# Designs tried in a protein design chat: VHH binders against Asparagine synthetase domain-containing protein YML096W. Part 52

Target 1, 314 residues: Asparagine synthetase domain-containing protein YML096W, of Saccharomyces cerevisiae (q04489r210to523)
Amino acid sequence: YEVTSEIDLNFTSLSEVSKNLYAVLRDSVKKRVESIHPRHIENSPIAVLFSGGIDCSVIVALICEVLQENDYKCGKPVIELLNVSFENPRTGLFPSDTPDRKLSINSAKTLQNLYPNVDIKLVEVDVPYDEYLKWKPFVINLMYPKQTEMDLSIAIAFFFASRGRGFLTSLNGERTPYQRHGIVLFSGLGADELYGGYHKFANKPPHELVEELTRQINNIYDRNLNRDDKVIAHNGVEVRYPFLDEYVIKLSTAEIPINFKVNKLILRKVASQYLKLDGISSEPKRAIQFGAKSAKMTKDGNKHGTDLLKENRN
Short names: E, the ipSAE of ESMFold2; O, the ipSAE of OpenDDE; V2, 0.75 times the mean of E and O plus 0.25 times the DockQ between their complexes.

## First folded at step 23 (VHH; framework vhh_gocatamig_d2)

Design Q8 (from P2 with D30S; at its last look DockQ between E and O 0.53; V2 from the best seeds 0.00; counts 0 for: pae E 16.0 > 2)
Fold by ESMFold2, look of step 23:
Structure Q8 (fold): chain B 314 residues (1-314), chain A 122 residues (1-122)
Amino acid sequence: as target 1 above (314 residues)
Amino acid sequence: EVQLVESGGGLVQPGGSLTLSCAASGFTFSYYELAWYRQAPGKKRELVAGISRSGYTKYMDSVKGRFTISRDNAKNSVYLQMNSLRAEDTAVYYCARKTPYSSEQQGTFDYWGQGTLVTVSS
């Protein structure tokens, strides 16, 4: 794929481009929902790897729109939002104190209010630091030969989210244990690479942004598929990636001006204009990433065994 | 119903030690984070120590190295070992349970015990 260098200085095409992106994203989600075997739909929820950010919230909203069109005999359809929060030993935060969890709670409430005919369950997967340490070597083995700190942070968050052991929290604050039942999981992977979501993209001049986004989207399959295959097999789930649909990628790389791909401008516009996600679409520039905060910890803070394993790259 | 019952408070001399206990009932203890708070007369309630589900601990700066929080999931109990007590440690000590969603009026904890008084005085 080649990302266009087109610039639309006056934003004259923003409305048309956002409408086109909404249409192809909706179609991508629709075909990925409708291809679920009827036994799975009637026996289990649809699951979403959920950080509370714009990427996954757009996916949830689109799933809800598709479900509202379909006649299901299972009664009220269920969506499981799988949110992982890691205890951070450097800051002393409990899993429930993390900014990622707080964002996810607020975003889930927004979605629940928008789609009252879908049972949207926020599954709070809390990972204490010692449980992280217990499973870390196992996940490292599963993601072989990938060995980077970034690969580990993504794989271990995905491992715990897809394992799906967590809690539901009622309106009165009571927590009950909950095990995910969905075996088809939706992921927002690709949005950062397509629409300039990583913080490091925010200050690049247009020609450098074109080059970087082109590299990112062309390398995403090698980075993603090799990392995830054994984790997926271990937890018995099938992951679907609506942003990586061929038509979504073609439109996003070839037809969206590069200046709409700063801080995910075009995706935020779709969310506000077509999905009523105004509160989520106006989130601060720095994205709160699914599960990644705990992986940014270092051993520099103390000498005891609360630290992550070091990467030794050549 | 959720219950948190503190015990072990009392009068001690400066430099002395006490062990506070909090017996929990009415919920699945091992699923929750717990903490000790204290409140001296005329002051705001402050976090003393917290313990996660897995046993990770955190402490306010003034008690680090002197106080130790621990939990025993088999006994549904959380403890605060208090050593090298000082007059400034005089307060009512509360056991509290944490939830992932907090209200601004109650901070991040949803259930509290009745408290146990610790008085450090000559």
Scores: ipSAE 0.000, ipTM 0.202, lowest interface PAE 16.0, mean pLDDT 77
Fold by OpenDDE, look of step 23:
Structure Q8 (fold): chain B 314 residues (1-314), chain A 122 residues (1-122)
Amino acid sequence: as target 1 above (314 residues)
Amino acid sequence: EVQLVESGGGLVQPGGSLTLSCAASGFTFSYYELAWYRQAPGKKRELVAGISRSGYTKYMDSVKGRFTISRDNAKNSVYLQMNSLRAEDTAVYYCARKTPYSSEQQGTFDYWGQGTLVTVSS
């Protein structure tokens, strides 16, 4: 794929482009939802890797739209939002204290309010530090040949998410343990790569941004998908990637002006214009990628995401 | 009904020690994070110490090394061991249950005890 170098300085095409993107994203989600046979108990409910950010929130909203169009004979369709949060002994943050968890709660509430006909459940996957340590070596092995701290942070979050063990909190604050049984999981992977979601891109001139985004989308299979698929598949879960739909990628790379791909502007426009996610769409991207910057969980917290994992590979 | 009941407060001399207890009932104790708060006269309530479900702890800076929060899930209780007490530690101490939903509640905690008074004075 080649990312277009076209610039729309006056944003005259923003409305039309956002409309087109919404259409292809909707169709992407629709295809992936409808391919789930409701008759298979194992495929219900649908889950989403959920950080509370714009990417996953857009997916949730689109899923809800699709579900509402379908006649469900057996009550409200269920969507499970999987949010992973780790105990961090270094920072003293508990799972409930993490920015990601807080964001997820707020975003979940927004989505719940927008789609009252869908049973949206926020599954709080709380990971004790000791459990993190316990599974860390195993996850490192699963994600091989990826070997960075960043990879571990992402992979281990996905591992615990896909395991599906967490808590539900009722409106009155009552917590109950929850075990997910569904086998289909949606990921917002691709949104950052397609629409310039990484902070490091924000200050790049257009020509550099084109090059970088071209690189990102073309390398996404090697950099992300293999890692994520392996880790998630271990738990018997199938992951689906709406942003990586062929038509989504084609439209996004070729037809969206490059200046709309700064800080996911075009996606935020879609979210606000078509999905009523204004509150979520305006939320700045937080440095915390899904679930845990685990790289700084240990007392020796001077680890960078780009650092290679220490050879303690069992 | 969710209940938190603090005990153990009293008068103590500077440098002394005191252990506060909080007995919880009406909910599954092990599913929740817990905390101790204190409120001195004319001051805002402040977090003193927190404890996770798994037993990890956090403290406000002024009590680090002096106070220890712990929990006993079998007894549905949370404790605050206070050593090397200072005059500035004088306050009503509250135990609290943490909720992930803060929008409808004071802070991130949904239930509070009645409090127990700790007075540090010579």
Scores: ipSAE 0.735, ipTM 0.885, lowest interface PAE 0.7, mean pLDDT 89
ESMFold2 (binder alone), look of step 23: mean pLDDT 82; pTM 0.819

